# VH-VL binders against q9umr5: the designs that were tried, part 62

Target 1, 268 residues: q9umr5
Amino acid sequence: SYKPVIVVHGLFDSSYSFRHLLEYINETHPGTVVTVLDLFDGRESLRPLWEQVQGFREAVVPIMAKAPQGVHLICYSQGGLVCRALLSVMDDHNVDSFISLSSPQMGQYGDTDYLKWLFPTSMRSNLYRICYSPWGQEFSICNYWHDPHHDDLYLNASSFLALINGERDHPNATVWRKNFLRVGHLVLIGGPDDGVITPWQSSFFGFYDANETVLEMEEQLVYLRDSFGLKTLLARGAIVRCPMAGISHTAWHSNRTLYETCIEPWLS

## First folded at step 18 (VH-VL)

Design pn141
Fold by ESMFold2, last read:
Structure pn141 (fold): chain C 268 residues (1-268), chain A 122 residues (1-122), chain B 112 residues (1-112)
Amino acid sequence: as target 1 above (268 residues)
Amino acid sequence: QVQLVQSGAEVKKPGSSVKVSCKASGGTFSDYAMSWVRQAPGQGLEYLGYIIPIFGTARYNEKFKGRVTITADKSTSTAYMELSSLRSEDTAVYYCARGSYDSTGYEPFDYWGQGTMVTVSS
Amino acid sequence: DVVMTQSPLSLPVTLGQPASISCRSSQSLVYSDGNTYLYWFQQRPGQSPRRLIYKVSNRDSGVPDRFSGSGSGTDFTLKISRVEAEDVGVYYCMQGTKWPFTFGQGTKLEIK
């Protein structure tokens, strides 16, 4: 029988968005128990990410307890950050495949298309001023905002991303790394035509340097220092990279070719 | 010169709702936190919540769960606070306030509205 | 919620004499960035509050030098070196480190 699948949605999202993904799983893996968690949907997805992690943790515990052979996570967009934090804070998780669907794993530095009424001035160059304050950190977007031109502010003020990446020292860093490394596979999915994740290589742990040149995962300090286990995980063959062009941000969970190529092989 | 101008005083019956406006002038609007604070007669200040208009959502004090709604209209540079299911203990002056940026970042409550008296009586 | 406790709640002072207002928080106000988000406000009778001091000790523009803020961790003080008639009103501390952000009860400063 197939391991249960837990699905975690992204920003301004809900469980309904995954109806096609559920259909694909039912066709290829009949009898699989799939749970799409319906917490923090719509505007509630802007709540602080640690609040979301706490709520999702409470929801996944009984599912994992009923599946002693393990579960899979499919986590979309912002949801991929929630799931990575879950893997770090849960010393009792039994996740085999963590499937990250176009998630901003190294952060976000781009104007949001959800705010169509933006004035002509770009907001991304100024957002650090409020994001790196207690007022801004009460919103999920600011929890993973990563301004490459103000890296010292990011490192000191981020209440979420700098911590789960091990970029700032904290008492739980060693335990979180140990817990994260219990995952069987990390499946990274994303592509250049996403249109929202900026840079799109954030989905593969790449990110901008100070000149806005993308450094890939193996060039990142968090990888080189193995701060939360990426180097270890790659060395044991547990990282799968599955880039695909031609898919916009809202289409990752409704594209059959993407599912068959990047997701299906990892749903044992 | 930043100015915050609030809507006028209101007298309401218990169980009704009130919506107070706060129009900002003299600067940009969308990337500041616009806060709502109230003060019952003879009492101290109480933080209700705030909105950062570029995110289009507000953060609320759980004390008022389900009764307070904070919104913003970027086209008019106006923030709103709506309080429903009014009770006599909601009688207070309601203030809006906005922050500013300095060399070290964002600082709250630099500018205050004139206050809006809301009286709840039968 | 972080509880902010002010002392005294009522402060009668003689013109020209110093005044001191204490504010204590139920937990440290030091944020991860090393800043301490502690603020002081003045509310004159019949008026809106006005920010006096931000981040413990920084005077806002136009605030007289006779006002000073100090403290660290959980204990903070607002001092007025020489009280003037225009200083009457209620003074509030506020923490901005942990949501929901909270105010002290207020200290009413009056001229004897």
Scores: ipSAE 0.822, ipTM 0.916, lowest interface PAE 0.9, mean pLDDT 91
Fold by ESMFold2, last read:
Structure pn141 (fold): chain C 268 residues (1-268), chain A 122 residues (1-122), chain B 112 residues (1-112)
Amino acid sequence: as target 1 above (268 residues)
Amino acid sequence: QVQLVQSGAEVKKPGSSVKVSCKASGGTFSDYAMSWVRQAPGQGLEYLGYIIPIFGTARYNEKFKGRVTITADKSTSTAYMELSSLRSEDTAVYYCARGSYDSTGYEPFDYWGQGTMVTVSS
Amino acid sequence: DVVMTQSPLSLPVTLGQPASISCRSSQSLVYSDGNTYLYWFQQRPGQSPRRLIYKVSNRDSGVPDRFSGSGSGTDFTLKISRVEAEDVGVYYCMQGTKWPFTFGQGTKLEIK
């Protein structure tokens, strides 16, 4: 019948946030086994992303083992980065659809209302100073902070994003690319009214150049060099881009129209 | 310019808790790592953990798992370290320390508090 | 955890003579950015620690030029070219490359 669905939450998030998404799946795909992973919730979501990847890996292995025909991943916000790393580090994953729900795939450079809890004063121009140090890299936000005005520091100090993007050489780059390419479909979801992901095009592998002009996915070096497989996936017809306006960051998993348009078709 | 002033010495019974404060003055507070380090009598330095107040959460040395809580109050520029379930081996001087930024980036432990003696005895 | 091992643990020296303190780490301290996060601290009797050297060899402001740091990878050295009376105290190395960040056990410098 239907492939199991695994849900991975984002920053300051918990499994309760996905109650409406579970409801939609039950209505359209009755009998689907849906697991919302209840790990690293709340403030624990600030732990280093590699620690989170390790914990989520341990949780997904038995689910994947019980589903030899495959599983789907729905991964929200910061959770989309965790999931992309999972696809790279797992030699034997069986993920069909990887659904990236408003995730900062090319990084974050903004101190919006969502981050007001963390940054009551605008700090985006200065965060690189602590983020690009061993002390800052112990926090998840710094693992994907991408200051376009200090790209050299990002490339050298990022312990996570620069590695999973293949922006810095490492001995696992070839294996990680091979593993990522085993995914059936990459479904990218996001939109201009998100209000948190900055630039919102990061959800589609777009990002700022040094002048804060957004370059689209096909203009990014990581795409052009095919460093982790984006160009190969696009050539296979395996990338689905599903932008939708009018949805705020906290509403992506509780909007029925978004579910029906962007998620439902990929939950075979 | 930057000064770190800690709360006074404490004498505690085993099984109780202690909360040490560290007030920063003469600089900004929220985007520096505020670290807690202890030194038992005649012994070396031991790193307990640190907080970057702008993130509102701390990293802890696993050795102290479940017994140490580090917090910060940005409005008063004060960091706190609380140690629970005290044992006699927790008798030590507890220091707070803060880093600084220079041309090469963030550098730890540039400024130190005066230390707070915590004595745990029956 | 990265273990930091200092040698010697006790260092009696004659005034005006050189002193050398070794610090070894159980793994490389080179971080992904190419920096080596190795620090040296001095603690005079009855005082808080004071940072002397950051990132292996960079002397802090106000630290006399008779102090120098060197080393790479896993092996590091703090040198005092001419020991003075005010140098009495305990010296610690610390690594800041891998959490939890750790200190050496200390080297007590005394005047003979």
Scores: ipSAE 0.815, ipTM 0.915, lowest interface PAE 0.9, mean pLDDT 91
Fold by OpenDDE, look of step 21:
Structure pn141 (fold): chain C 268 residues (1-268), chain A 122 residues (1-122), chain B 112 residues (1-112)
Amino acid sequence: as target 1 above (268 residues)
Amino acid sequence: QVQLVQSGAEVKKPGSSVKVSCKASGGTFSDYAMSWVRQAPGQGLEYLGYIIPIFGTARYNEKFKGRVTITADKSTSTAYMELSSLRSEDTAVYYCARGSYDSTGYEPFDYWGQGTMVTVSS
Amino acid sequence: DVVMTQSPLSLPVTLGQPASISCRSSQSLVYSDGNTYLYWFQQRPGQSPRRLIYKVSNRDSGVPDRFSGSGSGTDFTLKISRVEAEDVGVYYCMQGTKWPFTFGQGTKLEIK
């Protein structure tokens, strides 16, 4: 039988967004038990990410316990960060494939049409002011806001991304790295036409330097220092990069070609 | 100069709801935290929650067990605080307060409303 | 929740004399960025609260220099070098480091 699949949604999402994905999985892997977790839906997805991690942990633990052979995680957008953190804090997870579906794994610094809709009266260049404060860090968006022009503030004030990345020293860094490395495969999915994740390379652990030049994963300090295990995972062939053009952010979970090419191979 | 103007005094019955408004003028609205604090007669200050309007949702003190709803209308630069299932213990002056930015970062409670007295009585 | 404890709760002071208010937190108020988000507020009779001090020792604009804040970690102090009649009111400390943000009980300053 196929391993159970757990799906974690993104910002402002609900389980309904994954109806096509469920259809695809059912068609290609009949009998697969797929659970789309209905936690922190809609505006509740703006709650602090650590709070979300705790909630999702409580939900996945029973599922994992019933699946001794392992489970697969499909985590979309903001959910990808939640899942990465989840795998970092869980010393007993049994995740075979962690599929990061268009997730801002190295953070967000976007000023796209999507963000303009969300922040019509604010510019990305000024969001650091509120985000890198105790008041801002109570919202998920700020938990992974990564301003390349204010790296010091990011490193010191980010209560989530900087920690799970091991960019700021903390007492759990070694353990979290160990836990995360329990994953069988890390499947990174994203693309240049996403329109929301900025830069889109963030889905592949690429990100801006101080001049807003995009550097790839292998050029990032988190990789070079192997702060949470990326270098180790790559070395053992556990990282799969699946870029795809022509897919908008809200279509990653509803594209058949993307599913067949980037998701299905890892649901065995 | 930023000013916060709150709605007028309210008298409510137990079990009912009250909605207090706070209109900001003299500055931007969306990227500042608007906090709500109350003070019962002769008592101290109590933090209810706050909203950052651009995010569209608020952070709540769980002590109120979901009875508080804080919203913001960016088009009118107005924040709202609604308290449901009112009790006599909810009798208090309710304040809105906005933060500001300086060279060191964001600081809350730089500007205060005049307060709104809410009386809950049978 | 972080408990903020002020002392004294009542502070009678002679005009021209100094005053000191203590605020103790149940846990460290140092945030990840190294800042300590401790605030002092003044509330005069019949008025809205007013912020006096932010981040332990920074005085707001318009606040007389006779007001000063100090402290670190869990122990903080607000001092008034020379109490004036206009200083009558209730003073509150507040922590903004850990949600939910919490106030002290307040210290009522009165003139003897």
Scores: ipSAE 0.928, ipTM 0.968, lowest interface PAE 0.5, mean pLDDT 95

Design pn141
Fold by OpenDDE, last read:
Structure pn141 (fold): chain C 268 residues (1-268), chain A 122 residues (1-122), chain B 112 residues (1-112)
Amino acid sequence: as target 1 above (268 residues)
Amino acid sequence: QVQLVQSGAEVKKPGSSVKVSCKASGGTFSDYAMSWVRQAPGQGLEYLGYIIPIFGTARYNEKFKGRVTITADKSTSTAYMELSSLRSEDTAVYYCARGSYDSTGYEPFDYWGQGTMVTVSS
Amino acid sequence: DVVMTQSPLSLPVTLGQPASISCRSSQSLVYSDGNTYLYWFQQRPGQSPRRLIYKVSNRDSGVPDRFSGSGSGTDFTLKISRVEAEDVGVYYCMQGTKWPFTFGQGTKLEIK
C-alpha cells in the first residue's frame, strides 16, 4: 500500500485549494490516504508560525503513529516553512518525502502584484521596521520576512526563520538539525513565473545578497555551515530540485504536468 | 501632527456588542500597529489587542476569549474595536494608540486617542 | 503571561523632592534582538496615557529631563529627580517583549 500523504496549505489558504491534487493522487496512487489539514485557514494563517507548528504537530502525530512505514508531506507556500519547522522539532517523525511546494524556504522579500495589497512597493523597503519588532513577529509573514538590506535585524529579530535555519545560535540547533535529517527526501519545487515567492529561488534555498543578487543554495551560509543539514542532505542525495516555468503561485497544486513531473515520483 | 480621534461614548445592555472607531490623521496608517487598551474606572490599563492594517488581521489577548474583534479600514485610516457579549465588567474607557518609527525601530503607543467611555448596564 | 509588578502602588511625594517607581517582570524582558521592550507611561487625571520612556531608558520628545528610566532583565526603575505639580497622576510600566503585552498595576503619584 501507498504511504499516507499529509498536505499543509499556505497563507490565506484552505483545504479546498487542494481538490485537484487529491484527484491526481487518487488517480495515480489509488488507495492513498490523503489528509489535508484544515488548520489555520484564511486569516488564521497569519498567526505566529510557531503556534501553527504546534497545531499542525498535534494533527500529524496521530497520523504518523498509524503509519509505521512512514508518511509523505506536501507543504504549499507558507506551509513549507511550517513543515520544515515541524520536522525540526519532532525527534520521532517518520517522513519519507518532504515536498516543499513553492515555499519561501529562505524567506520572502517581495512586492509582487499578488502581495501588493499587503506589501505595496513603497512599503517593501520599510517593512523591516515593523516586522523586526515584537509586534511584527506575532504575524506569520514577518516570521519569514527576510530583508537583505537589514540582515542584522533579520538575524536578531526573526523569531522563526533565522532559528530554523540555524542562522542565529540557539540551544536547540543541534537537535533540530538531527531531527530534520531524519527525512528521506527533500523535494524542492518552484519556478520563475510564480509571481508571489520573491525571489522565486527562495523555494530552492536561494536568496538575495545585500545587492539583491540572487545566490543559489550552495552559496548560502546555512548551506556552507550546514546549520540545519542542507549540506548533509545534498551529500547523501536526499535533495531533489524540481524547477518549472509557466506556473503561477496559485497553480502549483492544480497543475497536472507539475504533479506528474515533480510530485508523483515521490509518493511511491 | 498625528492625531487619533475616537468615536463617542456608548451605553450598552449586557449581552450586546459595542464597536468603537479610531480615525488616524496626520500620517500613514497601514504600516503602524494600532493598539487597543482599556481602563476600567479607577483601575489600570489592560491590553486588548492590536492590528497592523497591511496584514488585515489582529493579535488578541486570549483573556477575552474571542469577544474582541479588531479591524482596520485603510481607505479611511480608521481602526475599529468591537467587543461582544458585553458584561458589566466591560465598563471602561477604551483607548486606541498608534506607534511610530525612529532610528531604533518601531515604538508603540506614541500617539493616543482621547478614549471612549463604554458603559454596560442593565 | 508576563506579570509586571510595580512598587509602590501609592507614592506621596513632597513637591521638589525626588520620586522613584520600581517595576519588576516575572521573566526577562530581553528580546531576541538584544533590546528590552520596557515602557513607562504617565496618565494625568482625566487624560489619556502618555508614553514617557521606551526601551527602558529612552525619553520621548517633550518629556522633561527630570524623568529617567533605568534597569535591565527583570528590574526597572522610573525616577523623577524633582517632582512638580504637573507630575501628579498614575504611572504604568509595560512590557512589549512577550505577547500578550502587559502593564503593571500602576503607581499613583500624589503631592503631600
Scores: ipSAE 0.935, ipTM 0.972, lowest interface PAE 0.5, mean pLDDT 95
Fold by ESMFold2, fold request of step 23:
Structure pn141 (fold): chain C 268 residues (1-268), chain A 122 residues (1-122), chain B 112 residues (1-112)
Amino acid sequence: as target 1 above (268 residues)
Amino acid sequence: QVQLVQSGAEVKKPGSSVKVSCKASGGTFSDYAMSWVRQAPGQGLEYLGYIIPIFGTARYNEKFKGRVTITADKSTSTAYMELSSLRSEDTAVYYCARGSYDSTGYEPFDYWGQGTMVTVSS
Amino acid sequence: DVVMTQSPLSLPVTLGQPASISCRSSQSLVYSDGNTYLYWFQQRPGQSPRRLIYKVSNRDSGVPDRFSGSGSGTDFTLKISRVEAEDVGVYYCMQGTKWPFTFGQGTKLEIK
């Protein structure tokens, strides 16, 4: 009698990548209904994040409707941003655990090997020029690109991250905060050997200041002003931090120790 | 000086496909939006879609979804537009265009190709 | 989609006289960054389009100062202070604020 689990994948990903996670859930929580959403696979994961949020919303509504006791979300990489937006825009969500699996929650500013595959030339210092334009904002990575050296452009041009963080005023800010705060637990998972999320502390709502020094969650303005509910959640004891070293970005959903330590306790 | 040179005119039958190339010279390629716009005879401009070659994928006008494919080859600085399931209404001049950067940010459609006439007839 | 409506669609003018072309959008073109992504293009007979004006009022390099753009929100205007024979062609406005980016119908400027 476990709550259903909904899994949301990341950039250049597909539902097959989660077969090991499904096995772990079946072994430890037999009878759990697990749905791995098969939307926006591969290059379709570069579509604007608001389009992805709408598509995933349509897919989760019937699952939540059939589970009035609640559901859990396990959301990987870019998928963790999709899920956080879902929690904000759905006034009737019934999510108990939101498990954020190495997600760039405060954004991305990385010139890593995985970004070099996407960006064959090293372009991180110049990406703000197109990302902070309407042309760039039509692509998902620009929706959460966060150049700490052009924070004013980020704050004003981001069509996604600056809004769900409450960093820019908008008519829905109060409602989105209220909706987000209905989550039972926010479980943050990530680690220093991820190799893709940059800084890796973005998975814990940390991020660079203008000197590329990492400020932790509690030092962020969005936390201090409680712009979307982080301070309230932490005070409520609803934020769980589960860092783990030695796991690369593609291995978070296929590591049994990580599952048993960071995920399993939250799938009641 | 940036120049965009397109492939030559095409005559096609209904139901076939066409692939138009747009070779860029005189600058960087990968960090600009390469756009495709068409103009039917005596008609206005219609935006098909664009690619930012860094991302390796395109954004499409929904009107053409499923029929248009836009790609880029960074090694040759060439963008491509392929339109499938051609109809007589697809008879048009097809243009590629590239933006530029200035002090106000990214600006679209600064440079245009010469156009490629595609005629669809039985 | 944002609909861009130009007026007039046909504009006969006398050489040396002013011309004015209106462009109206179905919704505000002000983006979150405070910029208004409204552009004007000129297409002379037999040629590719050429950008004249970017972000409402900024003239491109090599565009004569007799061309000016103005407007805000949903209403925009391209003005030619003294029409010359070389100005014959079709003028398009375009919005770049919301995908799909869209063009107006075009205004054909002719010398009468």
Scores: ipSAE 0.790, ipTM 0.907, lowest interface PAE 1.0, mean pLDDT 91
Fold by OpenDDE, look of step 20:
Structure pn141 (fold): chain C 268 residues (1-268), chain A 122 residues (1-122), chain B 112 residues (1-112)
Amino acid sequence: as target 1 above (268 residues)
Amino acid sequence: QVQLVQSGAEVKKPGSSVKVSCKASGGTFSDYAMSWVRQAPGQGLEYLGYIIPIFGTARYNEKFKGRVTITADKSTSTAYMELSSLRSEDTAVYYCARGSYDSTGYEPFDYWGQGTMVTVSS
Amino acid sequence: DVVMTQSPLSLPVTLGQPASISCRSSQSLVYSDGNTYLYWFQQRPGQSPRRLIYKVSNRDSGVPDRFSGSGSGTDFTLKISRVEAEDVGVYYCMQGTKWPFTFGQGTKLEIK
């Protein structure tokens, strides 16, 4: 039998968004128990990410317990960060494949059309002011807002991303790294036509430097320092990168070709 | 120069709802936290919650168990606080307050509304 | 929730004399960025609250220099070097470090 699949949705999302994904999984892996976690839907997805991590943890623990052979995680957009944190704090998770589906794994600093209603260009440049405050950090978006021009504020004020990245020292860094390394495979999916994740390379742990030049994963300090295990995972062949063009952000979970190419191979 | 003008006093029956407005003028609106605080007669200040309009949602004090709804209309620079299932103990002056930015970052409660008295009585 | 405890709750003061209000938090108010988000508010009779101090010791514009804030960690103090008649009112401390943000009980300053 196939390992259970747990799906975690993204910002302003719900379980309904994954109806096509469920269909694909059912067709290609019949009998697979797929659970789309119906937590923090819609506007509730703006709640602090650590709160979400705790909620999702409570939901996945029973599922994992019933699946001694292991489970797969498909985590979409913001959900990918939730899942990464989840795997970091759980010392007994049994995740085989962690599929990060167009997630801002290295943070967000975008003003794309999709986000312009939230963050006009002028505001994007100034969002750090509210986000890197206690008031801002109570919202998920700010938890992974990564302003490359205010790295000091990010490192010090980010209550989520900087911590799970091990970019800021904390007493759980070693343990979280150990926990995260329990994953069998880390499947990173994203693409240049996403239109939301900015830069799109964030889905592959790439990100802007101070000049807004995109650097690859291997050039990131978190990789070089192996702060949460990326270098180790890569070394043992546990990281899969699956870039795909022509897919908008809201279509990653509803594209058959993408599923067959990037997701399906890791659901066995 | 920034002013917060709240709606007028309200008298409500228990079990009903009240919606207080807070209109901001003299500055931008979307990227500031608009906080709501109440004060029962002769009592201290209590934080209800706050909204950052650009995010479109609010953070609530769980003490109110979902009875508080805070919204914002960016087009009119107006924040709203709705309290449902009103009780006598909800009788209080309700304040909106907005923050500001300085060289040290974001600082809340730089500007206050004049307060809105809400009386809940049978 | 972080409990903010002020003392005293009532503070009768002679004009021209100094006043001191203590505020203690049930846990450290130092945020991850190293700042301490402790605020002091003044509420004069019949008026809206007014922020006096932000981040422990920074005076707002228009606040007389006779007001000063100090402290660290869990212990904070608001001092008035020379109390004036206009200082009558209730003073509140507030923490903005951990949600839900919470106020102290208030200290009522009166003239003897």
Scores: ipSAE 0.927, ipTM 0.968, lowest interface PAE 0.5, mean pLDDT 95

